# VH-VL binders against RNA polymerase II C-terminal domain phosphatase-like 3 (CPL3), part 4

Target 1, 181 residues: RNA polymerase II C-terminal domain phosphatase-like 3 (CPL3), of Arabidopsis thaliana (Mouse-ear cress) (q8ll04r923to1103)
Amino acid sequence: FASQKLSLVLDIDHTLLNSAKFNEVESRHEEILRKKEEQDREKPYRHLFRFLHMGMWTKLRPGIWNFLEKASKLYELHLYTMGNKLYATEMAKLLDPKGVLFNGRVISKGDDGDPLDGDERVPKSKDLEGVMGMESSVVIIDDSVRVWPQHKMNLIAVERYLYFPCSRRQFGLLGPSLLEL
Short names: E, the ipSAE of ESMFold2; O, the ipSAE of OpenDDE; V2, 0.75 times the mean of E and O plus 0.25 times the DockQ between their complexes.

## First folded at step 1 (VH-VL)

Design b04 (framework fv_ustekinumab; at its last fold request DockQ between E and O 0.84; V2 from the best seeds 0.83)
Fold by ESMFold2-Fast, scan of step 1:
Parts: C-alpha cells; structure tokens; sequence
Structure b04 (fold): chain C 181 residues (1-181), chain A 121 residues (1-121), chain B 107 residues (1-107)
C-alpha cells in the first residue's frame, strides 16, 4: 500500500474550455465556426463542439486531452462549475467520453440559473463542499482567485481561456480573439 | 441494455384528454434528452419536441406548442405526452426516442415501440 | 423552418445492388444531418449522424456523405433486410425536420 491520491478540482469555464451562446456569435464568425467544426470532427481528439439543445458553441483549451490523461493518473479529478446541472453534465461527458476520469465527481452550483452565468441568483463564490478528503490534500485550478475566498492557498490561478469575441468583451479586453486569429 | 417501453394503444373520442407514457431503462435517465415524434398513418416522421429529464427543460416544435404537454417523473424513469382535448387530426403513431447529444453529436439513437392513438367520433 | 426533400420517393432494387438515396436541405446545414431506417410496423432505427458517422451496430455497407445542402446515403451491396423506408433529419436548427422518406422496394 500507501497510495493516498491527491484531489484536483478543475474549473470548467475559462479554465478547461470557453463557450458562447448562438446569439452572441456574429454571422461571419458562425460561418467560420461551422467550417472549423466540420474539419475538427475528422481529428482524433476534438476541440470544437456545437450544442443545439443548449444553444451554444464550446471550444476546448489546447492540450486539454494530454493534460487530463496525465492528471488522472496522479489525482482524483473533480469538475466544478457555477453553471447548472445540464451544463455540468454535458461538459463532463464531453471531457470524459469513456466515463473513467471524473466518475461522478461533478459539482454544479447554478440551480435554475443561466449555464453561462447571467443570472443574479447564481452564487458568486465556491467552496470545497462535496470534495472528499483533507483540505490540505486538494489542489484547485481556476482562472479566478475571487471565487475561492476561503481556499486561496490551494489555488493555482491560470490564464483565462477566451476563444470567442464575446468572451473577450465580457472581460473588457480589446483586440482580436483567438477565433479571429 | 437500453430500452424505451411505451404504453398501449388508445382509442378515444374528440374532446377527451389523454396521457401516454414512455419508460426508460438500462441507462441514466436524467443524462439524456427524450424526444417525441408523430407519424400519421401512411405518412412520414414529424418532430413534436424534446425534454431534459434532469430539470424538465423543454423544446417544442412550433406546430405542437400549446397542443401537447411533455413531462417526466424521474422517480420511475418515465416521460409523458399529454393532450387536454383530442382532435381527430391527432390520430397517429407516437414514438418516444432518446436524444444522443453526447459531445455535440445528435441523433435519436434508441426508440420506443410506439403508441397508436386513434381519435374518432 | 428548414425543409428536407428526399429523392426518389420510392426506389426498386435487387439484392446485391448499390443503392443511393439523396436528401436536400432548403438552406445550409453544414454536416448536421442524421439518417434513419424504418421497417413496416416498426420504430425507426438510427443509422448515421453528422452526415457520415456510422452508428454502433450498423453494418459497414451503409455510408453517408455530403455537407451544406446536398446529402447522400449509400448501401454498397443491398441485403434482404435493407428493404425499408429511409429518412434524413436535420439538427442544424429548431424545429427538427425530417425528409418525407424514400421507400426501398424489392424489384
């Protein structure tokens, strides 16, 4: 034995992926996305997805597939989102198509709220409720320090992944998005 | 294995109410959308709508909005399609089908056997 | 609404034949198209999604192609169990719409 595995809590939005609602995407960019998604479908590992029922596009962070494979061997993986249950469930399926990475360890806090965060009723902060084990054995990866007020010492803050133009505008950024490059 | 089992055939009069069912088994019921499709005798397929059992979120075809109600009972993994007042034009085979929206891929991958609804005066 | 038009409405063929069924969308739908098979008195069965991706358990003699507005379902060597009605369906936008069906009949 020993074999105690650390927990790794992964933020979904702007950390592992970036999503944009259909109505937030300009017609010219939607035409480009449709062509890119068709081409992306031929690749061994997909990074661009269109969700009709959710009404959105999702782009995965580059290198995500290798990261998740390696991390799953060292950590017990958890997903965390302020989005609702549908969003959390679909993103978990997307990231873990074989059902072996997260094994039901998915936390969603956006009950009845907007999946992409626009509802004033959506909670503004996160905690480790629902994560098993000692707090000192938990590592968190998130793009925002502000949402983890009680767990700053466990947090690795990463650069926000902003692929869509509307996401850049949400954070007050100027210049071209990754989609436009 | 995945199965969708629908309720038996119905014979009704115009103006009567009706609720038909579709019971899912062999999969996580709240992780998939469930759709309803109508097929009039000798005709093709016509989409009614879809429901997400996890939170009862619905998408209806405009042709069926206000004409039927979709609902679910998660405790018995069952979906329902309901009419308050049937019309003769509702005579059709009604199918339920699981919507495979996994990683952006879409199709009705498993179908119920169908419920024949006959409405005549 | 996006209208899906299938041609031909019916087709007669013999076992061993190569069969082609076409589906046309009234506007561009990229590759967001599925194909279904329906045998008499039975529920439809999913064959293909994303215009060309074969569903699990579907024989390799079935294939799909196309993008945009024009799509094709091909059966490379027709078998007795393949005589059925075939439907295309777009999932580009709501409402979801089906073609009128192509009935494949024994010659």
Amino acid sequence: as target 1 above (181 residues)
Amino acid sequence: EVQLVQSGAEVKKPGESLKISCKGSGYSFTDYWLGWVRQMPGKGLDWIGIIYPGDSDTRYSPSFQGQVTMSVDKSITTAYLQWNSLKASDTAMYYCARDYEWSGDYTFDYWGQGTLVTVSS
Amino acid sequence: DIQMTQSPSSLSASVGDRVTITCRASQGISNYLAWYQQKPEKAPKSLIYAASSLQSGVPSRFSGSGSGTDFTLTISSLQPEDFATYYCQQYDSYPLTFGQGTKLEIK
Scores: ipSAE 0.546, ipTM 0.801, lowest interface PAE 2.1, mean pLDDT 85
Fold by ESMFold2, fold request of step 7:
Structure b04 (fold): chain C 181 residues (1-181), chain A 121 residues (1-121), chain B 107 residues (1-107)
Amino acid sequence: as target 1 above (181 residues)
Amino acid sequence: EVQLVQSGAEVKKPGESLKISCKGSGYSFTDYWLGWVRQMPGKGLDWIGIIYPGDSDTRYSPSFQGQVTMSVDKSITTAYLQWNSLKASDTAMYYCARDYEWSGDYTFDYWGQGTLVTVSS
Amino acid sequence: DIQMTQSPSSLSASVGDRVTITCRASQGISNYLAWYQQKPEKAPKSLIYAASSLQSGVPSRFSGSGSGTDFTLTISSLQPEDFATYYCQQYDSYPLTFGQGTKLEIK
């Protein structure tokens, strides 16, 4: 990682952050989240956010701000998510409030056809063909190997970040989420 | 340099249709929600709704649901507010405004000049 | 719907006065509140977001405070150009709602 020309492609969900829709959050947890957000907003680097128009809570992975600072010195940073355009735009703004890290290098994969709603059996994959101008060697960080069928040798897989109870249920995990601890 | 330029004043009769416009320039039109706000003569501000030009997703106030339609033509960076059948009670000033978002906080930071709609016999 | 109630409905004050306008939400809205200024026959102008954050270009004599249900807008030293109607607006929940307005008249 000696060249600033080397590209780093970052997944968003469960890699850098965890998001949960309002209707997936129980009332008791929503009360806790509001209090935590009020306390968190006064800190120099925030980790908890509420997005009314998307109807979502978003919690950033611990250490993300230091990671992005260091990574930006070593790599040209790209975001690549299977989320829709609105979500991708909002998360890019959130992770890059000064607009100096990604410079529009944000790829989202909208549902351009009518995919099966909530059905995990129709895989959505990521492909670097959607990352404009990439002819250089690349490093990919993602929690899911399955979404990178064409680029497995470039992938550094990381542990899924699961802050919200609904996210633990999504992956079939027992026990309390980080919010519940 | 952000600008929202609205169509000119309209004088209409009850039952007529109307489509007013709001053209955005100087910013990425598809990356920000756009709101519509009504102000009846001598009254306060009523939120009509918001639309996301990137995918045309909408949120309507229940008071306006089914009474107006918001739409966007992103190729010309223009938003529309449309009535199929105007009522005299629709007489008001109509503003478009950009709903700026930063870290989950929202404000209408740039406003159009307003379109006065007068509906009378 | 979250009702936003402003007090007073109108007030008169002199140049140099400290003016306080209050806004009460019908339920808790954390800090999800903005303030707007509207001069006669003009579009509203954003003053404050997140209850207390001053919008760029707004004079420092304007300030906001409060959380939960009770909020205030303060003008520390009233100027002649501050003649206007002021609105609070919540963005906690849909529908977005404005207060009924406070008309500030300069004596």
Scores: ipSAE 0.769, ipTM 0.915, lowest interface PAE 0.7, mean pLDDT 87
Fold by OpenDDE, fold request of step 7:
Structure b04 (fold): chain C 181 residues (1-181), chain A 121 residues (1-121), chain B 107 residues (1-107)
Amino acid sequence: as target 1 above (181 residues)
Amino acid sequence: EVQLVQSGAEVKKPGESLKISCKGSGYSFTDYWLGWVRQMPGKGLDWIGIIYPGDSDTRYSPSFQGQVTMSVDKSITTAYLQWNSLKASDTAMYYCARDYEWSGDYTFDYWGQGTLVTVSS
Amino acid sequence: DIQMTQSPSSLSASVGDRVTITCRASQGISNYLAWYQQKPEKAPKSLIYAASSLQSGVPSRFSGSGSGTDFTLTISSLQPEDFATYYCQQYDSYPLTFGQGTKLEIK
């Protein structure tokens, strides 16, 4: 039955969630994050996470749980990240705690690299390699259009999700971050 | 069933090299961090370090940094802890354990049976 | 390094007793704390993670509480199989560190 579903390819970074390395977070913000994370643990749906082994904070986009639930009924879901396998695996676990949404349909382009390093404003080419099915049956959700030069027609561009101050700075945005609000 | 099976007891002399093993089964070996813990006779638990078999990323305790080396052979789902030159003070039980991660929380949920290493003249 | 200090180091109790073991961190670790049980000549067993979350298969008589620097492991009604050494462990920061252990003995 799943073979009849369209494929939905979901970008991870700045699309479904925003992550920041520990060393990118100021001390004052770390304290705030810790408090927010503690509060988040008391909620039925969590959105803020701290990963020691990856050395990063991760904030999920609001509404992500409802979105994934609804999307999974209509689409075969795929995750896409420019990060390494560890990051991809962890994010997949995070977004699919019951292991029912992605079933290993996770694409990671980095082997040893850190997707959080470098300039995200520099285009990195993405493709549908590893996604089974006809291209005409694939829908892509991503915050960046330019990274999909061969699949623009399949792409639904969404607003970039930036929660952390360092992420806003990365994209040259002024003003307070969502964390600071 | 998740299992970690460690190599047998070792009796060594100071200055000798040693490599002990921990074989994982019943789970995706490359998707979980694996930790090593030392327990000296009659003492508590000492964290040595963790290794991610997927890419061999490692985190060492400063106390063990340079003293031991963690490695893995993914093809046989086996992790290793090795010494280049053993000391009498290395006498201890050594455990491997799977580091289970859940939404940012960690626990060693499955343990090997331990490898007793005895170093004496 | 974050030092974990358990108290007491040893405790004698009887079957049916309520037992409390404390663990103090040298600095704030939020709720990034795990508890383990170790019986003689056996590997440790995971009991609790995230300070208060019970590991699968662990009896409900075990509970954990606390946040920040002070944590507690409680056994509501001690059973014969509960006599063991208990360890707390922080995973807030590297290096991961264990408490020195609390040996629970039969009175």
Scores: ipSAE 0.880, ipTM 0.959, lowest interface PAE 0.5, mean pLDDT 94
ESMFold2, look of step 2: ipSAE 0.756; ipTM 0.913
ESMFold2 (binder alone), look of step 2: mean pLDDT 91; pTM 0.930
OpenDDE, look of step 2: ipSAE 0.844; ipTM 0.933
ESMFold2, look of step 3: ipSAE 0.755; ipTM 0.909
ESMFold2 (binder alone), look of step 3: mean pLDDT 91; pTM 0.931
OpenDDE, look of step 3: ipSAE 0.817; ipTM 0.919
ESMFold2, look of step 5: ipSAE 0.758; ipTM 0.911
ESMFold2 (binder alone), look of step 5: mean pLDDT 91; pTM 0.931
OpenDDE, look of step 5: ipSAE 0.778; ipTM 0.896
ESMFold2, fold request of step 7: ipSAE 0.764, 0.724; ipTM 0.912, 0.892
ESMFold2 (binder alone), fold request of step 7: mean pLDDT 91, 91, 91; pTM 0.927, 0.927, 0.929
OpenDDE, fold request of step 7: ipSAE 0.878, 0.874; ipTM 0.959, 0.959
ESMFold2-Fast, scan of step 8: ipSAE 0.512; ipTM 0.800

Design b06 (framework fv_nivolumab)
Fold by ESMFold2-Fast, scan of step 1:
Structure b06 (fold): chain C 181 residues (1-181), chain A 123 residues (1-123), chain B 107 residues (1-107)
Amino acid sequence: as target 1 above (181 residues)
Amino acid sequence: QVQLVESGGGVVQPGRSLRLDCKASGFTFSDYGMHWVRQAPGKGLEWVAVISYDGSNKYYADSVKGRFTISRDNSKNTLFLQMNSLRAEDTAVYYCAKDSEVYDYVWGSYDYWGQGTLVTVSS
Amino acid sequence: EIVLTQSPATLSLSPGERATLSCRASQSVSSYLAWYQQKPGQAPRLLIYDASNRATGIPARFSGSGSGTDFTLTISSLEPEDFAVYYCQQYSDWPYTFGQGTKVEIK
């Protein structure tokens, strides 16, 4: 008898990782990032990536690799983002290059292929449509409670992960970023 | 051990099409990004196109964008370059090259190259 | 795009002499620079990656150095089989670019 797994839905931005576009990073900070990325390439588990094809930097949350390994043994993992499909797909590949953790269970709410950018059909809240299993069998990890209006009892809210200075400014935070420390 | 073999080159008139193939062996083809690089007679190397390990992302040099299409068939270990609306300026030896990075298809050097296939576009 | 400038265009040296080839980038490429050797009638061959690491099977006489915008390929003692064109390539920023090459002529 095979054991049944609960579903675990993971928010990408500010939960598992933080990304910044090249044009959002000051020249001074880019020099620091390039040096840190070179040092990071020598580590067995990488946390800082420069994606030329997407024009962005991505910093993974500390402890992410250990978390995903342990979670994948207990849960069916799902990725969820309000970002577009290209971003969601690339982040899924970064976290799961062999396609064995998420098995295509990636939900993006940003439409791709629509002729009108900013189409009002793009939802501004999250729901469990597209997640396998019953709602009572789902656990959600996200940095924002307000985007899950119907599923607050399923939600584990985590502290927002903000590594880049531009991300801290978006949330009105004072003081140096983790990049600058 | 690792081999890349290009085929499909030849002489073609301007405005016509050619398809180039690159057959890979000796490594797990589906784990690596693949590139096309060309070299005009007596000139240096010019990057043409790249395709991600799973075929989902493709990028092109501005000189070929809209005319060339890169694709791959991981079940056959084969990389393709469909060249449409060929111009005299496309005359070159075309090399396929393997990216050195596993699953990080745009972040590496080209650790293995094919022997190249000559494409001549002339009237 | 990042422009790579190689110098000199041609080196004419005798066997046993040291060859020093330069590659300069128009903006920083960090250590994301490779060197390739191309012998007449052959495909390019990777010599050096990440500015200073020798590729598998490359003789110890080849070495790379530098970071940022200024890079050097050194051949400590030229052998006859080192007659070739050498290209640098950056993979720091898209589009990926090559230098125009340095021809090493052993005479």
Scores: ipSAE 0.007, ipTM 0.482, lowest interface PAE 12.9, mean pLDDT 81

Design b08 (framework fv_tixagevimab)
Fold by ESMFold2-Fast, scan of step 1:
Structure b08 (fold): chain C 181 residues (1-181), chain A 123 residues (1-123), chain B 109 residues (1-109)
Amino acid sequence: as target 1 above (181 residues)
Amino acid sequence: QMQLVQSGPEVKKPGTSVKVSCKASGFTFTDSAVQWVRQARGQRLEWIGWIVVGSGDTNYAQKFQERVTITRDMSTSTAYMELSSLRSEDTAVYYCARTDYGDYEFWSGMDVWGQGTMVTVSS
Amino acid sequence: EIVLTQSPGTLSLSPGERATLSCRASQSVDSSYLAWYQQKPGQAPRLLIYGASSRATGIPDRFSGSGSGTDFTLTISRLEPEDFAVYYCQQYDSSPWYTFGQGTKVEIK
């Protein structure tokens, strides 16, 4: 008689966090980010990270730490990303430094091998392959409805988290980013 | 089938305004940006502006900023471009076009186009 | 304002030949925001390439894009009769002035 939790599938990019590569950040914003990161580094719950080995900045969504702690008590947590395995693994470590939240339940759809020469292809949709349990026992949190064509009834769509100016530009948005506010 | 269907041709007098509609079907309207482009006979494509449907954020080419307004109606899946203070030089075919974007997609360019609306400005 | 200059203005070729079309930007354009369009007389433009090198859905493999920075190229490896048209490059990196080139006409020799 085992007690089973419902599964909660969490999208990484633009749902739990927003990342920007070093070369996507203007020099003036880099200076601001470095000062903010130094201040943030001293806090017990960090939200801004500079990953030299990955060449990127990552900003966590406000309230994420409280959300993950509460959700982990009610759900079996899964991370889902269209990024590659290395990115998924590093973000899982960032979000779960003690290794107690996801327990290897990380799904990545990105290319694990060499990239295509001169023609990049990105997977267009997500599915629940690799998530054990009945579909009715799964809840999904993602900022995009479009990437879940077979599972819209299980989806809680959240507002896209766009912190970096380059991320706003990527989605065609004008006006100040959250970094600039 | 993904499509954008534009309103019919317009003949307008100088100094008046024109409002062209662009109705979306066959895709999720809220996950799109709608861009507006015009082309005078035998001339190059000229970008006017765009609207991100979900947020309502707009951006206009400087040449048109004083005279153009782009809007959308979520309930009818329709985008609109209104151009005021019309001049004979505004005589052109006006196109709306969709840009699809998602979490992991690059801006995919304008992948779905309306059929075009001929706007003629003459007395 | 980023100015896109296309060359040649007109390219006269026969079916079966290779076409190479250039687009040069007045300042650097992130390749993620460079697209190519085909337009036939009386028709709306058709997206061929986005992100400098990615073929749009349904576009034959004879069309390819390349380039970065200020220099971009559209190549049609073997012209078919339906490929004789005007081709436009577009940048959408720099707002508020997303701009098109003046076009290259590919015509039958």
Scores: ipSAE 0.000, ipTM 0.477, lowest interface PAE 13.8, mean pLDDT 81

Design b09 (framework fv_gimsilumab)
Fold by ESMFold2-Fast, scan of step 1:
Structure b09 (fold): chain C 181 residues (1-181), chain A 124 residues (1-124), chain B 107 residues (1-107)
Amino acid sequence: as target 1 above (181 residues)
Amino acid sequence: EVQLVESGGGLVQPGGSLRLSCAASGFTFSSYWMHWLRQVPGKGPVWVSRINSDGSSTTYADSVRGRFTISRDNANNTLFLQMNSLRADDTALYFCARDTEYTFEYSGDAFDIWGQGTPVTVSS
Amino acid sequence: EIVLTQSPVTLSVSPGERVTLSCRASQSVSSNLAWYQQKLGQGPRLLIYGASTRATDIPARFSGSGSETEFTLTISSLQSEDFAVYYCQQYNNWPYTFGQGTKLEIK
């Protein structure tokens, strides 16, 4: 098999980034986030975004820009989320503003509604329907083994990226979030 | 051997221009973010400018924004700093430096390889 | 911008001594702090990043510790080649800032 025939399927939420709705962020943390976002705007590659139209904050995983640049040279990149289409489309645009990384290879399995609805919060299954090529030539990066019941041999499970305090509480975790460190 | 060599410094009058160059060798230059920093004797380094691996994104310190332009030539492994409207307080030793590699787990922003510096003196 | 204050400004030491250098930040920088060594006529050399991770080819006698606003660089047994100026740098907030330096002099 040739490396240029390999597909890389990337989970969005808790793998490449972490998002929190405005109403899930405490006032004290909102003030910290606004100051961090002002500083982040001046960096060549941004990691913290405030989306007024979606009512949410999004924090990209550290190293994401270099990872995507290098991975795109070796793999045909796909985004896959259980979130709704609006969320998937906006996150794809955020990660690929030039439109050259994913080329429309974005799979969203969530229903219309809340942009974060159906991601890791609703235990649905993912499969490779809609990803072209041989199953043996596909590599998957996701924070959850549970959502890939028939493709565990293709899966590289990564630690969940939980930046916001509300995300840590969602997974029943104790201790400070990355925002609070 | 991984090496960065700066050149192009010199004596220039206030309001003048200089173009600094940084020749990279011993590593894949096109894979790294690059920086310019400057240092006055007896003081710590001061960050000046940053450029990403393909040259599509640049950032500048407030004190030099609009006057300095960072660029790179990946085919010839060279980093540049075009300095216009030079002021007396731009007088310093100028270093180019390589950013630490970004990873899925770690963002860069430390400077793992530096050159020897090229002196810039802005005086009449 | 975040101000980094290093102490002492100058330290006169003998080979074999344990040396401790401090860096304090005006506000929290988490663990996003690096340490550099600079010798006369040379560019700085990265020693530590992420507050405690040694850079490639840096001797084990160099160690970093601390978080938030208080950081320390320790040289467990000073060698003759370690006489230099040491700088801390934060990369938690833009713009990146450096301390004013600590100079190690031979006694």
Scores: ipSAE 0.005, ipTM 0.489, lowest interface PAE 12.2, mean pLDDT 81

Design b10 (framework fv_gimsilumab)
Fold by ESMFold2-Fast, scan of step 1:
Structure b10 (fold): chain C 181 residues (1-181), chain A 124 residues (1-124), chain B 107 residues (1-107)
Amino acid sequence: as target 1 above (181 residues)
Amino acid sequence: EVQLVESGGGLVQPGGSLRLSCAASGFTFSDYWMHWLRQVPGKGPVWVSRINYDGSSTTYADSVRGRFTISRDNANNTLFLQMNSLRADDTALYFCARGDYEIEWSGSTYFDYWGQGTPVTVSS
Amino acid sequence: EIVLTQSPVTLSVSPGERVTLSCRASQSVSSDLAWYQQKLGQGPRLLIYGASTRATDIPARFSGSGSETEFTLTISSLQSEDFAVYYCQQYDNWPLTFGQGTKLEIK
């Protein structure tokens, strides 16, 4: 079985994007978000989305569009989330509207209910069982080392992308969020 | 328009300290990774340090690690470089620069805007 | 680290001439190559990124080409304001590195 590319497994929450439920956003911040989303719609590369059907706001990490384009030329891209299948499917469609980057390589481990990953301060365990190929040929990008106990040598830990005030609060952080600045 | 203005450079003795500042305007400062670079007259720029959106992640060139500290104040749109244990080979014009919005996430970037620089001279 | 070598080191030219500057990388940088213009007493100004994409508000006379290890910056008709030092920079691999520069001076 031959492969020309290494596999790259990408964590969704707090790695490629940050999401917040409507009920987690204060009215003051909702007004700011609506204004920013209207301005963002005019840009060639959109980063802020309001999903009425999922009841949430999603902010993409700056630089994500260029990163995905470059990475897709070097790696077979996989999305991995502890969120449910609906969330994983919608985020995959958001990041890959033409269906050419991930080609169905989307792993979701969450049950129906909450489309977002749970409190990230309470680590969930992840593994490579859903990724085809040899483990030595896999690179993982995730914001949490704790959720990959068996695969630390394959892991590139990135800083958490926390845009919304509620996300900072979930990690026990003080001070203003990126939205507030 | 985007503007970056450095300050804080000067003449200092070997082993001394300086704190550089960079005042940013014309853009949402907290959306960008920020960088410090330095340049010796007649030579190309050399990358020194970078800092992420909220200041939680920093990276340094091997030559300055343990001596320099990069930080930022997003409320006041200001980038800082604290330089300790200065050496003669730290003598240079120091620039702050903005990383590109679309590619900076990976840490691989070109610089779309630079300041005019602030000179640092380390001499006895 | 990736070493960028620019040539020529200096070039004496007259306004109106077509100018071509070279940048060679010690290993492949794909198309992750930027060009800057630096005038005396000023910081660098971004001209080109992605080897061939012109930055915002940069005149059409500036163009970039090349890939992998061989890159060129072309000024189709040199203007008096273009006399400066030009630097290339790779952003394919860490650490980020710059060339030593090419100085354009009046003939």
Scores: ipSAE 0.000, ipTM 0.499, lowest interface PAE 12.2, mean pLDDT 81

Design b11 (framework fv_tarlatamab_arm2)
Fold by ESMFold2-Fast, scan of step 1:
Structure b11 (fold): chain C 181 residues (1-181), chain A 125 residues (1-125), chain B 109 residues (1-109)
Amino acid sequence: as target 1 above (181 residues)
Amino acid sequence: EVQLVESGGGLVQPGGSLKLSCAASGFTFSGSAMNWVRQAPGKGLEWVARIRSKANSYATYYADSVKDRFTISRDDSKNTAYLQMNNLKTEDTAVYYCTRGEDYVEWTSGYFDYWGQGTLVTVSS
Amino acid sequence: QTVVTQEPSLTVSPGGTVTLTCGSSTGAVTSGYYPNWVQQKPGQAPRGLIGSTSNKHSGTPARFSGSLLGGKAALTLSGVQPEDEAEYYCLLYYGGAWVFGGGTKLTVL
């Protein structure tokens, strides 16, 4: 290794967290979520959030806080989402309230409307435009290989994190969600 | 000392059932994923099933060859993983190994790091 | 239907260097396949050697190394010892499922 710092590009949706709009959550599941969020807010490291201003629930991937701490010491962290700028900005603030992990390295490819408009079932293409440095110095973590057609050699594909029932249905999956267990 | 000990293998007729157990010790079992891998006599290794930890709601995954016939489960209070095998076929004849895995493939190294000695399942008449 | 391909057999002299490869029917093998290597000696249970392309397990001898070469995962043995004669399996990750290669029988002559 040269002394040059490596970049780590992190997909938001289904990689670091899973979000669901209020109107996508059944009333029975909202009752469960409200109770879980109340219990979660007492913990030092929170994982379940209700965003009134964005109209959505967000569940962080287990182990995320330890991962971000360790990764930030080895890599320049970048956030990448097909969601819009508002969504990307709010998720960056959630994961990094002091602005020390990402330092404005947040890429959003969605429109300026609904926060989750860019997170469609049909995959969209991603690229490294906006990420500084040599492509050979970049590692990508994402749940989808298909959205990185030009950068498969840099990609670490992770198991999709699907917490909400609506997210499982979005991917055509049967059976209970993580929320229901 | 990390140990994985399989048990429950034996002779069974086609269409029969067996439940295998994997007793784990020497590590924090509840935080690890567990895998079952099999090896037919004189042949190669074949991955069978994986179960994740409680943090991932015990999510399960299966090879197409065993889907809907086998069920992987775990009991963290007993540090034990299980493989329930139903509607067994002659091609299921193999030594079955349990192996320790990582709950998140992306977070760590050490996937398939520890293996048991295996338990033989023979499916014949 | 997904196939992971390894050389069926390879021969190397004691003290020599040999590289085993692991390819996928789905295309070039990248770090996102989390290539793992396991060793199995006759009559014994498998032993993990390398995970996530190049990360050695604590007991793996220094002469073993993992890498990505030419769109395939690779396991290289430098300074081969007689006790390295064994079957070597790779396995690749496909978004929840693992698939083993057919194994390479390494003969040390």
Scores: ipSAE 0.000, ipTM 0.461, lowest interface PAE 16.6, mean pLDDT 80

